VHH binders against Tetrahedral aminopeptidase 4. Designs and how they scored, part 17

Target 1, 336 residues: Tetrahedral aminopeptidase 4, of Pyrococcus horikoshii (o58468)
Amino acid sequence: MERIVKILREILEIPSPTGYTKEVMSYLEKFLKENEVNFYYTNKGALIAGNHPKPELVVIAHVDTLGAMVKEILPDGHLAFSRIGGLVLPTFEGEYCTIITRKGKKFRGTLLLRNPSAHVNREVGKKERKEENMYIRLDELVEKREDTEKLGIRPGDFIAFDPKFEYVNGFVKSHFLDDKASVAAILDLIIDMKDELEKYPVAFFFSPYEEVGHGGSAGYPPTTKELLVVDMGVVGEGVSGKETAVSIAAKDTTGPYDYDMTNRLIELAEENNIPYVVDVFPYYGSDGSAALRAGWDFRVALIGPGVHASHGMERTHVKGLLATKELIRAYIKWKG
Short names: E, the ipSAE of ESMFold2; O, the ipSAE of OpenDDE; V2, 0.75 times the mean of E and O plus 0.25 times the DockQ between their complexes.

## First folded at step 10 (VHH; framework vhh_nb_b201)

Design m02 (from l04 with T52N; at its last look DockQ between E and O 0.34; V2 from the best seeds 0.00; counts 0 for: pae E 13.9 > 2)
Fold by ESMFold2, look of step 10:
Formats: C-alpha cells, structure tokens, sequence
Structure m02 (fold): chain B 336 residues (1-336), chain A 120 residues (1-120)
C-alpha cells in the first residue's frame, strides 16, 4: 500500500463532520511537528502550515466531512437527526455511525428509514429518503426518551458515519474521499518536500467548514496572491474526469476559475506527463468560491483527484491521487 | 526567553558594504529559520531576507543580488552582508526568528535594531 493511501486511511478513520474537527486537527499537528513544518490556527479553527515568511500561494484542502447532528430524542428513545452538509441520504442508509456527546461519550447507531422491515412495510423500497422519515437507531436498550437522556445524549450531539475503507487493485473505496483524498495528497507531498519547503512561497490551509460553505471565507496570510484549491474532481455523465487522473476545473457553479492559473496548470501537467482532464462542473462550489465571494483579491484555481459517486460511497484510484500530488508539486516549484 | 541583538550598523558611503550580525539566545537556534527586516523613517517595516535551518535563502526583490544572508549555528548568529549600498537602503535593520510559526505576522521575537545610514 502506497504511503499516500496509508495516510488517507489514517485520516479517514478519524471522524471530522463539519463543526467537530478537533481530532483530525490533532492528527495534523502531530504530522506537521514530526516533519518540522510550522503551523497556527485561525479563529475559526483552520490550520495554516508552512515555513516561508511571505507565502504568495496558498494550497487549500478541507478536512471536514458530511455528517449529522442529533435533532431530538424520539418517543421510543431513538434519534431524529439534521444533516451537516449535502449528505446524500440514500447512499448513507444502513451505514453505522457514532453519536458523540458534548462530554465526549460515544455511542453506536445505524441510519435507517422509519419502519425499515420489508416484511411489514411495502413502501420500504420506494419511499423517498428524507430527514423526516429516517432516524438513527441507537444501539442501547432504550424504550423511551428518558432512557436516552440518562445516557447523556441530547440535541446538538454530533453523528459521524463510518467511512468503510477498502483498497483493491489500486482503487480506494470510502465515504469522505471528498476531501480527505486531497488532504492526503498534500500531506504526502509535505513529506517529499520538507527539507526544501521553505524555498517556495507557499502555505497550506486545512479548512474545517467547506461542506457548509464558509471554510475558505477568511484566514489567509496577508501576502496571499493565489489560491490553489485541492478538492475532488468529478467522475460522471457530462464531465471528462477519471479516477486515474487529476481534474483541472475551468469553471463551476460560481463561474470560471482564473484564466492564467488554469492555463499554467494545464501546461505543467502536459510538460510533466501528468495524466489530467479539464472539466466544467455544473453543480459545484469550493473554498475558492467562498474566498472570492467573501471579497478576497486572489487568482483562484481548482484541481483534484477524480472521484466517482461524490458525496456518497466514493471511489478513486491511487494513480489519480499521485497525479494530484505531482501537479501540486509542479505548481509550487513553478512559483519558486 | 528568546533574545536577539543586532550589531554592525553604521554610516557608509553609497556603493559601500556593511555586515550586520544578530546574536540569538533562548531557543534552539539550529532548528528555526531566521530573517532580517528593515524600517525607514515614516515607512512600514519591510521584509529583507530569510534563511532556513538548512541554509536555504529567500530575498526581497529590492535587495536580491546585493545582500547575502548567512548563519553560523555554532555561534547562534545570523548575518546580513550588504553590498552595493544605496541611499534607499537607509533604515533600522531588525533580526527576527520564526520560532513560534507566525513568520508572516509581526514577531514578539525581534531585536532592538541597528541603524544603517547610506550617504551619497
């Protein structure tokens, strides 16, 4: 198993639903300390890493994931939930999850349709999955609200879904490749470049609120001129993305990315024999979109590994992860 | 307690040279990047040069090719060799350390500064 995939597995195993990123940030702190990379936190909890005094390029990826939050304790003691981010409910139905209380206690459960037994519910295969007709079945002996309250569970507790990691024939299968795959590519690159990283005017930005739209809205070093977003590419109908290539986004829902940065990324991919595609994403926003909307005066571009079944049970290939890492490297070296 | 002390400033004719020194204590000098900044009267402090723990360097555009930063880990000292000096280089020069990881913001770990004056 390649080092980039080992790193990816490690961070996938750490729950980080938006709003609950402390554990994954602790992993990053340890990683950065071991590799002699300086870092600090913004007020919102983003982690900024780098060894150059005047970074002009910020490479940003997000560490937060889709998830859920306890909305109420139901009369039978099980849980109603509210989604965090664009969680695609049918693709998470049946997944195991962890309820994390505000005091740090952890409980297990499963996301299910209400009345989920096929032997009594003729609509189980047809009913549209919505928050109002699904719930978290708690793996505790509970029959009423009081039973669950005594466990210390309450509205506002986080629900983190199991990632379900598997590595087969170079394919990585897991929830939350968006955007832990990009984080893994950056961390793997940091290992490669740690002894020369301070030569390049770059900082790395690990964002904790992308899935809810404001991760990239603030916190950049004051010398920043360019923002390279590393976030998933898309494999699907109407796009060119491949699991074995890095995607370069020319445009998304928020408009075209910077013309000169995008051209330079394409040229670097061609010059370095990096497998790539160029795509237009019809339903896509990013930390880069958040930065521009917040009024930052940056040139912004986006690249990332091609990911199949985004926001669901995702898959990518190690070749696409490596292609993404190499394009980031090439762009950083271009700046130096 | 991080302490930095600059020396080597003075008055020099245009086209001349000076070598600044910065003695450091209170931290593991060899583990961190060091830098030089300068401030002319009525202007904001500006970046001049940096050197990382391995000796790799980066310079402001205005001084590249004329100034050389170096370090001596045995003496806990960072140097700035300034050649081909111009009147525009007149400023108080400050040594800085990147000990805390806040290297792009004002540092709590600055020296007292040393005056460099370049006359025509």
Amino acid sequence: as target 1 above (336 residues)
Amino acid sequence: QVQLQESGGGLVQAGGSLRLSCAASGFTFSKYAMGWYRQAPGKEREFVATINRRGSTYYADSVEGRFTISRDNAKNTVYLQMNSLKPEDTAVYYCATYHSGFYWTPSDYWGQGTQVTVSS
Scores: ipSAE 0.000, ipTM 0.270, lowest interface PAE 13.9, mean pLDDT 90
Fold by OpenDDE, look of step 10:
Structure m02 (fold): chain B 336 residues (1-336), chain A 120 residues (1-120)
Amino acid sequence: as target 1 above (336 residues)
Amino acid sequence: QVQLQESGGGLVQAGGSLRLSCAASGFTFSKYAMGWYRQAPGKEREFVATINRRGSTYYADSVEGRFTISRDNAKNTVYLQMNSLKPEDTAVYYCATYHSGFYWTPSDYWGQGTQVTVSS
C-alpha cells in the first residue's frame, strides 16, 4: 500500500462529521508536529499549517465529512436523525455508524428504513428514502425512550457513519473521499516537502465546515493572494473526470475559477506529464466559492482527484491521488 | 518559566541606529519563531519583524530595508538592528515568541518592552 493511501486510510477511520472534527484535527496536529510543520487554529477551528512567514498561496482541503445528528429518541428507544450535509440516504442505508454523545460516549448503530423487515413490510424496496421514514437502529437493549436516555444519548449527539474502506487494484473505496482524499494528498506532499516548505510562500488550510457551506469563508492568512482548492473531481455522466487523473475545474455552479491560475495548472500538468482533465462541474461548490462569496480578495482555482459516486459509496484511484499531489507540488514550486 | 527580556533601547537622533536584544529563557529557544513588535503612544501594537527557527525573516513594510532581525541560538537571543531610524519609529519595542510561526497570530509570550525614542 502506497504511503498516500495509508494516510488516507488513517484519516478515514477517524469520524469527522461536520461539527465534530476534534479527533481528525488532533491527528493533523500530531502529523504536523512529527513533520516539524508549524500550525495554528482559527477561531472557527480551521487548522492553518506552514513554515513560510508570508504565505501568498494557500492550499485548502476540508476534513469534515457528511454525517448525521440525533434529532429525537423514538418511543421504542431508537433514534431519529437529521442529516449533516448532502447525505445520499439510499447509499448509506445499512451502513453502520457511531453515535457520539456530548460526554464522549460512543455507541453503535445502523441506518435503516423504518419497519425494514421484508416479512412484514412489502413496500420496503419501494419507499423513497428520507429522514422521516428512516432511523438509526441502536445496538443496545432498548425498548423505550427512557432506556436510551439512561445511556446518555440525547438530541444533538453526532452520528458518524463508517467509511467502509477497501483498497483493491489501486482503487480506494470508501465513504468520505470527499474530501479526505485531498487531505491525504496534501499530507503526503507535506512529508515530501517538509524540509523545503520554508522556501515557498505556501500555507495549508484544513477546513472543518465545507459540507455545510462556510468552511472557506474566513480565517486565511492576511498575505493570501491565491487560493488553491483541493477538493474532489467529479466522475460521472456529462463530465470528464477520471479516477486516475486530477481534475482541474474551469467552472462549477458558482462560476468560473480564475483564468490565469487554471491555465497555469493546465500548463504545469502538461509540463510535468501529470494525468489531468479540465472539467466543468454542474452541481458543485467549494470552500473557494465560500471564500469568494465572503468577499476575500484573492484568486481561486480548484483541482482534485476524480471521485466516483460522490456523497455515496465513493471511489477513487491511487493514480488520481498521486496526480493531485504532483500538481499541487508543481504549482507550489512554480510560485516559489 | 518563560522569560523574555528586551534591552538596547534609548534615545537616538533621526538617521541613527540602535540594536535591540531579547534574551530568552524557560523554553527551547531554537524550536520557536521569534518576533519583534512595537507600540507607539495611542496606537495599537504592530508587527515589526519575525525570524523562524531556521533563520528565515519577514518584515513589516514600514521597516523593510532598514531593520534586520537575527538570532543566536547558542545565546538564546534575538536581535533587531535598526538603521536609518525615523521619528515614526518611536515606540516601545517588544520581543515575542509564538508557536505558530505566523506573525499575525497571537504570541505566546511577551517581554516587558524597551523604549525607543527617535528625535527629529
Scores: ipSAE 0.639, ipTM 0.856, lowest interface PAE 0.8, mean pLDDT 96
ESMFold2 (binder alone), look of step 10: mean pLDDT 85; pTM 0.868

Design m03 (from l04 with R53Y; at its last look DockQ between E and O 0.90; V2 from the best seeds 0.00; counts 0 for: pae E 3.8 > 2)
Fold by OpenDDE, look of step 10:
Structure m03 (fold): chain B 336 residues (1-336), chain A 120 residues (1-120)
Amino acid sequence: as target 1 above (336 residues)
Amino acid sequence: QVQLQESGGGLVQAGGSLRLSCAASGFTFSKYAMGWYRQAPGKEREFVATITYRGSTYYADSVEGRFTISRDNAKNTVYLQMNSLKPEDTAVYYCATYHSGFYWTPSDYWGQGTQVTVSS
């Protein structure tokens, strides 16, 4: 297993639904300390890392993932939930999850359709999956609301779904490759460049609120002139993305990305023989978009590894991850 | 206990030079960025210069080309060589350390400061 995939596996195993990113941030802290990279936290909890005193380029990826929150304890003791982010419910049905209480207790459960037994529900395969007709089956001996309350579970507790990681023939299969795949690419690059980061005016931004639309809205170094967003490339119908290549987004739903940055990225990909595609994403926003809407005065571009089945059972390839890493490297070096 | 002690301040004529020193103790000096800040009367504290644990330097625009920050890890000391001093440089100068390595983030520790007065 390649180092970049090992890193990816490690961070995927850490539950980090939006709003509960403390554990993954702790991992990053340790990682950065081990690699002698300086960092600080913004008020919102974003982690900024780098060794240059005047970073002009910020490379941003988000560590937060889709998830859920306990909405209600049902009369039978199981849990109603609310989605965090754009969770595609059918793709998570049957997935195991961890309920995390505010006091730090963890419980196990499963996302299911209500009345899921085919022997008593003939419509189990036909019903549209929605929050109102699904629930978290708690893996505890509960029969009533009070039983669950005694466990310490309450509305407001986080629910983190298992990533279901598998590595086969270079393919990385897991939930939440959006955007932990990019985080892994950045971390792997940091290992490669740790001794020379001081020479390049770059900082890394690890965003904890991308899935809810405001992660990239604040907290950038004041010297920032360019933002390189590293998020997922789209693989699917109507787009050019490939799991084995880095996508360069010319435009998404929010508008075109910076013309010059995008062109430079394309040029660098060509010059360095990095497998890439230029693409237009139809239903896509990023922390870059959030930054621009927030009124930040810097240029923004977006790249990322091709990810299939986004917000569902996702898949990418190590070639795409490495391509992404190399393109980031090339751009950093070019700016330096 | 972390301690930072500035020295070397004083009265100097415009165009003159001063060298400030900051002696640090209570932490592994060689692992942390150091910085100099200053505060003039009635003004907010402002960044002057910073040096990373590896020796990279950055200066405020107002002092670039005139001031030089350096460090001696063996002595746990950071220096600020100030040349071509101007009346506008009059301030209390503070030594700082910060884990972030970024001068715009809050410093972890401050010295008591040393007064620098530049007469016209």
Scores: ipSAE 0.510, ipTM 0.809, lowest interface PAE 0.9, mean pLDDT 95
Fold by ESMFold2, look of step 10:
Structure m03 (fold): chain B 336 residues (1-336), chain A 120 residues (1-120)
Amino acid sequence: as target 1 above (336 residues)
Amino acid sequence: QVQLQESGGGLVQAGGSLRLSCAASGFTFSKYAMGWYRQAPGKEREFVATITYRGSTYYADSVEGRFTISRDNAKNTVYLQMNSLKPEDTAVYYCATYHSGFYWTPSDYWGQGTQVTVSS
């Protein structure tokens, strides 16, 4: 198993639904300290890392994931939930999850359709999956609301789904490759570059609120001129993306990315024999979109590993992870 | 107890040179970025120069080419060599530390300051 895949597995095993990123940030702190990279937090909890005193390039990836939140304790003591981000409910049905209370106590459960037993519900295969007809079944002996309240579970507690990591023939299968695959590529690159990182005017921005649209809206070093977003590349109908390549986004829902940055990324991929594609993403926004909407005067571009089945049961390939890492390296070195 | 003590200030003719020192104690000096700031009467404290714990430097535009920041980790000391001094360089100069490594973040500790006066 390649180092980039080992890192990815480690961060996938740490729950980080949007709003609950302190555990994954603690992992990043330890990682950065061990690799002699300085860091600090912004007010809303983004982690800024780097060793150069004047970063002009910021490389940003998000550490938050899709998830859910306890909305209500049901009459039978199980849980109604509200989605965090664009969770695709049919692809998470039957997944195991962890309920995390505000005091850090953890409980286990399963996302299910209400009345889920096929032997008494002939509609179980046909009902449209919605928050209002699904629930979290707790793995506790509960029969009424009071039972669950005594456990310390309350509305507002986080629900994190199991990622289900596998590595098979170079393929990585897991929920939450968006955007932990990009984070892993950055972390693997930091190990490679740690002794020379301070020579390049770069900082890394680990964003905690991308899935709800405002992770990249603030917190940039005052010297920032360019933002390179590293976020998943789309694999699907109507795009060229491949799990074995890095995608370079020419345009998304928020408009074209910077012409000159995008051309430079293409040129660097060609010059360094990095497998790449160029795509237009029809339903896509990013931390870069948030930065531009907030009024930052940056040039912004986006790249990322090709990811199949985004926001669901995702897959990528180690070749695409490595291609992404190498394109980031090439761009950093070109800037220096 | 953490201490930062500036020295080397004084009165200098325009065009002259001074070398400021900042002796540090009570913390692991080699793990911190260091910086120099200055404050003229009636004005806000302003950034002058910074040096990372690995030795990379950055300067305010007003002093670049004239001032040089350096450090000696064996002596727990940061220096500011100031050449071609101008009357507008007159200020109290402060030494500062940065756990984060970045000069725009809040400083962890400050020195008491040393006065630099440049006569025309």
Scores: ipSAE 0.310, ipTM 0.711, lowest interface PAE 3.8, mean pLDDT 93
ESMFold2 (binder alone), look of step 10: mean pLDDT 85; pTM 0.870

Design m04 (from l04 with H99Y; at its last look DockQ between E and O 0.51; V2 from the best seeds 0.00; counts 0 for: pae E 12.8 > 2)
Fold by ESMFold2, look of step 10:
Structure m04 (fold): chain B 336 residues (1-336), chain A 120 residues (1-120)
Amino acid sequence: as target 1 above (336 residues)
Amino acid sequence: QVQLQESGGGLVQAGGSLRLSCAASGFTFSKYAMGWYRQAPGKEREFVATITRRGSTYYADSVEGRFTISRDNAKNTVYLQMNSLKPEDTAVYYCATYYSGFYWTPSDYWGQGTQVTVSS
């Protein structure tokens, strides 16, 4: 198992639904300290890492994931929930999850359709899955609200879904490759570059709120001129993305990415024999979108590993992870 | 406890040179970047120079080409060689450490500083 995949597995095993990222940030702190990379936090909890005094390039990836939050305790003691981010309910139905209380206690449950037994519900296979007709079945002996309240569970508690990591013949399968795959590529690159990282005007931005649209809206070093977003590339109909390549986004829902920056990424991929594609993403936004919408005067581009089945049970290939790492490296070195 | 002790300041005529020193203790000096900042009367403290643990250097635009930062890890000391001094360089000069900080934001550990006054 390649180092980049080992790092990815480690991060995937740490729950980090948007709003609950302290544990994954603690992993990053330890990682950065062990590799002698300085860091600090922004006020809203982004982690900014680097060893150069005047970073002009910020490389940003997000550590937060899709998830859910306890909305109410139901009369039978089980849980209604509200989605965090664009959680695709049919692809998470039946997944095991962890309810995390504000005091740090953890409980187990399952995301299910309400009245889920096929022997009494003729519509189990046909109903559109909605928050209103699904729930979290809590794995505790509960029959009423008071039973669940005694456990310490409250509205506002986080619900984190099991990622279900597998590595098979170079393929990585898991929920939440968006965007932990990109984070792993950056961390693997940091190991390679730690003794020379201070030579390049780069900082790394680990964003905690991308899935809800505001992670990239603030917190950049004041010297920042360019933002390279590392987020997922898309494998699907109408795009060229491949699990074995890095995708370079020419345009997404928020408009074209910077022309000159995108051209340079393409040239670097060609010059370094990095497998790549160029795509237009019809339904896509990023931390780069948030930065531009907030009014930052940056050149912004986006790259990422090709990911199949986005926002669901995702898959990529280690070759695409490595291609993404190498393109980030090439761009950093070109900026130096 | 982190301690930084600046020395080498003084009065010098325009066009002259000074070499500042900063002795550091209370942390593993060789593992961290060091730097220099300065503060003129009535102004905020401003960046002058940084040297990384491996010796890469960076300078404010106003001093580049005239000042040279260096370090001696065996002596836990960082230096600032200041050439072609101008009256605008008059300030108290502070040593900075990036022990538990970031390069664009030094740690909150500051010495007393050393006064540099450039006359002419």
Scores: ipSAE 0.000, ipTM 0.340, lowest interface PAE 12.8, mean pLDDT 92
Fold by OpenDDE, look of step 10:
Structure m04 (fold): chain B 336 residues (1-336), chain A 120 residues (1-120)
Amino acid sequence: as target 1 above (336 residues)
Amino acid sequence: QVQLQESGGGLVQAGGSLRLSCAASGFTFSKYAMGWYRQAPGKEREFVATITRRGSTYYADSVEGRFTISRDNAKNTVYLQMNSLKPEDTAVYYCATYYSGFYWTPSDYWGQGTQVTVSS
């Protein structure tokens, strides 16, 4: 297993639904300390890392993932939930999850359709999956609301779904490759460049609130002139993305990305023989978009590894991860 | 306990030079960036210069080309050579250590400061 995939596996195993990113941030802290990379936290909890005193380029990826929150304890003791981010519910049905209480207790459960037994529900395969007709089956001996309350579970507790990681023939299969795949690429690059980071005016931004639309809205170094967003490339119908290549997004739902940055990225990909595609994403926003809407005065571009089945059972390839890393490297070096 | 002690300040005529020193203790000096800030009367504290643990330097625009920051890790000391001093350089100069490595973060330790006065 390649180092970049090992890193990816490690961070995927850490539950980090939006709003509960403390554990993954702790991992990053340790990682950065081990690699002698300086960092600080923004007020919102974003992690900024780098060794140059005047970073003009910020490379941003988000560590937060889709998830859920306990909405209600049902009369039978199981849990109603609210989605955090855009969970495609059918793709998470049957997935195991961890309920995390505010006091730090963890419980296990499963996302299911209500009345899921085919022997008593003939409509189990036909019903549209929605929050109102699904629930978290708690893996505890509960029969009533009070039983669950005694466990310490309450509305407001986080629910983190298992990533279900598998590595086969270079393919990385897991939930939440959006955007932990990019985080892994950045971390792997940091290992490669740790001794020379002070020479390049770059900082890294690890965003904890991308899935809810405001992660990239604030907290950038004051010297920031360019933002390189590293998020997922789209693989699917109507787009050019490939799991084995880095996508360069010319435009998404929010508008075109910076013309010059995008062109430079394309040129660098060509010059360095990095497998890439230029693409237009139809239903896509990023921390870059959030930054622009927030009124930040810097240029923004977006790249990322091709990810299939986004917000569902996702898949990418190590070639795409490495391509992404190399393109980031090329751009950093070019700016230096 | 982190301790930073500045020295070398004083009165100097415009065009003159001063060399400030900051002795550091209570932490592994060689692992952290060091810097200088200054605060003039009635003004906010402002960044002057920083040096990384490996010796890379950065300066405020107002002092670029005139001031030089350096460090001696064996002595746990950071220096600020100030040349071509101007009246507008009059301020209390503070030494800082950067656990974050970034000069704009508030999470730094400071010395007591040393007064620099430049007369016209």
Scores: ipSAE 0.510, ipTM 0.826, lowest interface PAE 1.1, mean pLDDT 95
ESMFold2 (binder alone), look of step 10: mean pLDDT 85; pTM 0.875

## First folded at step 11 (VHH)

Design n01 (from l04 with S56Y; framework vhh_nb_b201; at its last look DockQ between E and O 0.74; V2 from the best seeds 0.00; counts 0 for: pae E 3.3 > 2, SAP .704 > .668)
Fold by OpenDDE, look of step 11:
Structure n01 (fold): chain B 336 residues (1-336), chain A 120 residues (1-120)
Amino acid sequence: as target 1 above (336 residues)
Amino acid sequence: QVQLQESGGGLVQAGGSLRLSCAASGFTFSKYAMGWYRQAPGKEREFVATITRRGYTYYADSVEGRFTISRDNAKNTVYLQMNSLKPEDTAVYYCATYHSGFYWTPSDYWGQGTQVTVSS
């Protein structure tokens, strides 16, 4: 297994739904310390890392994932939930999950349609999947609300779904490759460049609130002139993205990205023989978009590995991950 | 406990030179960037220069070409050679260490400062 995939697996195994990113941040802290990279936290909880005292380029990726929150303890003791982010419910049905209480206790469960037994529900295969007719089946001996309450589970507790990681023929299959794949690429790059980070005016921004739309809205170094967003590339109908290449986003739903940065990224990809595509993403926003909307005065571009089945059972390829890493490297070196 | 002690300040005529020193203790000196800041009366503290653990140097535009920051890891000391001093360089100069890696973070440690006065 390639190092970048190993890193990806490690961070995927850490539950990090938006709003509960302490564990994955701890992983990053340890990682950065081991590689002698300095860092601090913003008030909001973003992690800024780098060894250059005046970074002009910020590379940003988000560590938070889709998830859910306990909304209600049902009369039978199981859980109603609220989605965190754009969770595509049908693609998570049957997935195992961890319920994390405010006191740090963890329980197991499964996302299911209510009345899921085919032998008593003839409509089990036809019903639209939505929050109101689904629930988390708690893997505890509960029969009533009070039973679950005794366990310490309450509304407001987080629900993290299992990633279901598999690595086959270079393909990385898992939930939440958006955007832990990019995080892995950045971390792998940091290992490669750890001795050079003092030379190049770059900092890394690990965002914990991208999935809810405000991760990239604040907290940048005051010296920031450019923001390179590393998020997922889109693989699907109507786009050119490939799992084996890095996508350069000329535009998404929020508008075009910076003309000059985008052109430079294309040029660098060509010059360094990095497999890439230029694409226009529909129904797509990023932390870069959030930054621009927040009124930050810097240029923004967006790249990322091609990810198939986004917000579902996702897949990418190690070649795409490596291509992403190399393009980031090339851009950092060019700016320096 | 982290300690930083500045020295070398004083009164100098315009065009003159001074060399500031900062003795550091209480941490592994070689693992952290060091820097100099200054604060003039009625003004905010401003960045002057920094040197990374590996010796890369960076300067404020106002001092570029005139000031030189250096470090001696064996002595746990950072220096600021100030040449071609101007009256506008008059300030209290502070030594800093960047445990967070960035000069703007509140996690930085500071010395008590040394007064530099440049007369016209």
Scores: ipSAE 0.621, ipTM 0.854, lowest interface PAE 0.9, mean pLDDT 95
Fold by ESMFold2, look of step 11:
Structure n01 (fold): chain B 336 residues (1-336), chain A 120 residues (1-120)
Amino acid sequence: as target 1 above (336 residues)
Amino acid sequence: QVQLQESGGGLVQAGGSLRLSCAASGFTFSKYAMGWYRQAPGKEREFVATITRRGYTYYADSVEGRFTISRDNAKNTVYLQMNSLKPEDTAVYYCATYHSGFYWTPSDYWGQGTQVTVSS
């Protein structure tokens, strides 16, 4: 198993639904300390890492994932929930999950349709899955709200879904490749470059709120002139993305990405024999979109590994992860 | 106990040179980025120069090309060579440390400062 995939597995195993990223940030702190990379936190909890005193390039990836939050304790003691981010309910039905209380206690459960038994509910196979007709079945002996309240579970507690990681014939299968695949590429690159990293004017930005739209809205070093977003490429109808290549986004919902940055990324991919595609995304926003909307005056481009079934049970290939890492490396070195 | 002690300040004629030193103790000097700041009367402290633990440097625009920051990890000392001094360089000069490595973040420790006065 390649090092980039080992790193990816490690961070996938750490729950990080938006709003609950302390554990994955602790992993990053340890990783950065071991590799002698300086870091600090912004006020809203992004982690900024690097060793160069004048970072003109910021490479950003997000550490937060889709998830859910306890909305209500039901009369039978089980849980109603509210989605965090664009969670695709049919692809998470039946997944095991962890309820994380604000005091740090953890409980187990399952996401199910309400009244899930096929022998009494004729609608089990037909009903559209919505928050109001699904629930979290709690793995505790509960019969009423008071039973669950005694456990310490409250509205506002986080629900983190199991990622279900597998690595088969070079394919990585898991929930939450968006955007932990990009984080893994950056961390793997940091190991490669740690002895020379401070020679290049780069910092890395690990954002905690991308899935809800404001991770990239603030916190950039004052010297920033370019933002390279590392997020996901898309495998699907009407786009060129491949699981075995890095996608270079020419345009998304926010409009075209910077012409000169995008052109340079294409040239670097060609010059370094990096497998790539150029894509136009019809429905896509990123930390880069948040930065521009917030009024930052720097250039933005986006790249990422091709991911199949985005926001669901995702898959990519190690070749695409490596292509993404190598394109980041090439761009950093070109800036130096 | 962390201590930063600046020295080398004084009165100098415009166009002249001075070399500031900052002796550090009470921490692992080689693991910290170091910097120089200055504060003129009635003004906020402003960034002058920074040096990473491995010797990479960055300067404020107002001093670029005239000042040189350096460090000697064996002596736990950071230096600021100031050439082509101007009256507007008159200030108290402070050395500082950064755990983050970035000059725009809050500094961890400060020295007491050394006065530099440049006469016309």
Scores: ipSAE 0.339, ipTM 0.707, lowest interface PAE 3.3, mean pLDDT 93
ESMFold2 (binder alone), look of step 11: mean pLDDT 85; pTM 0.870

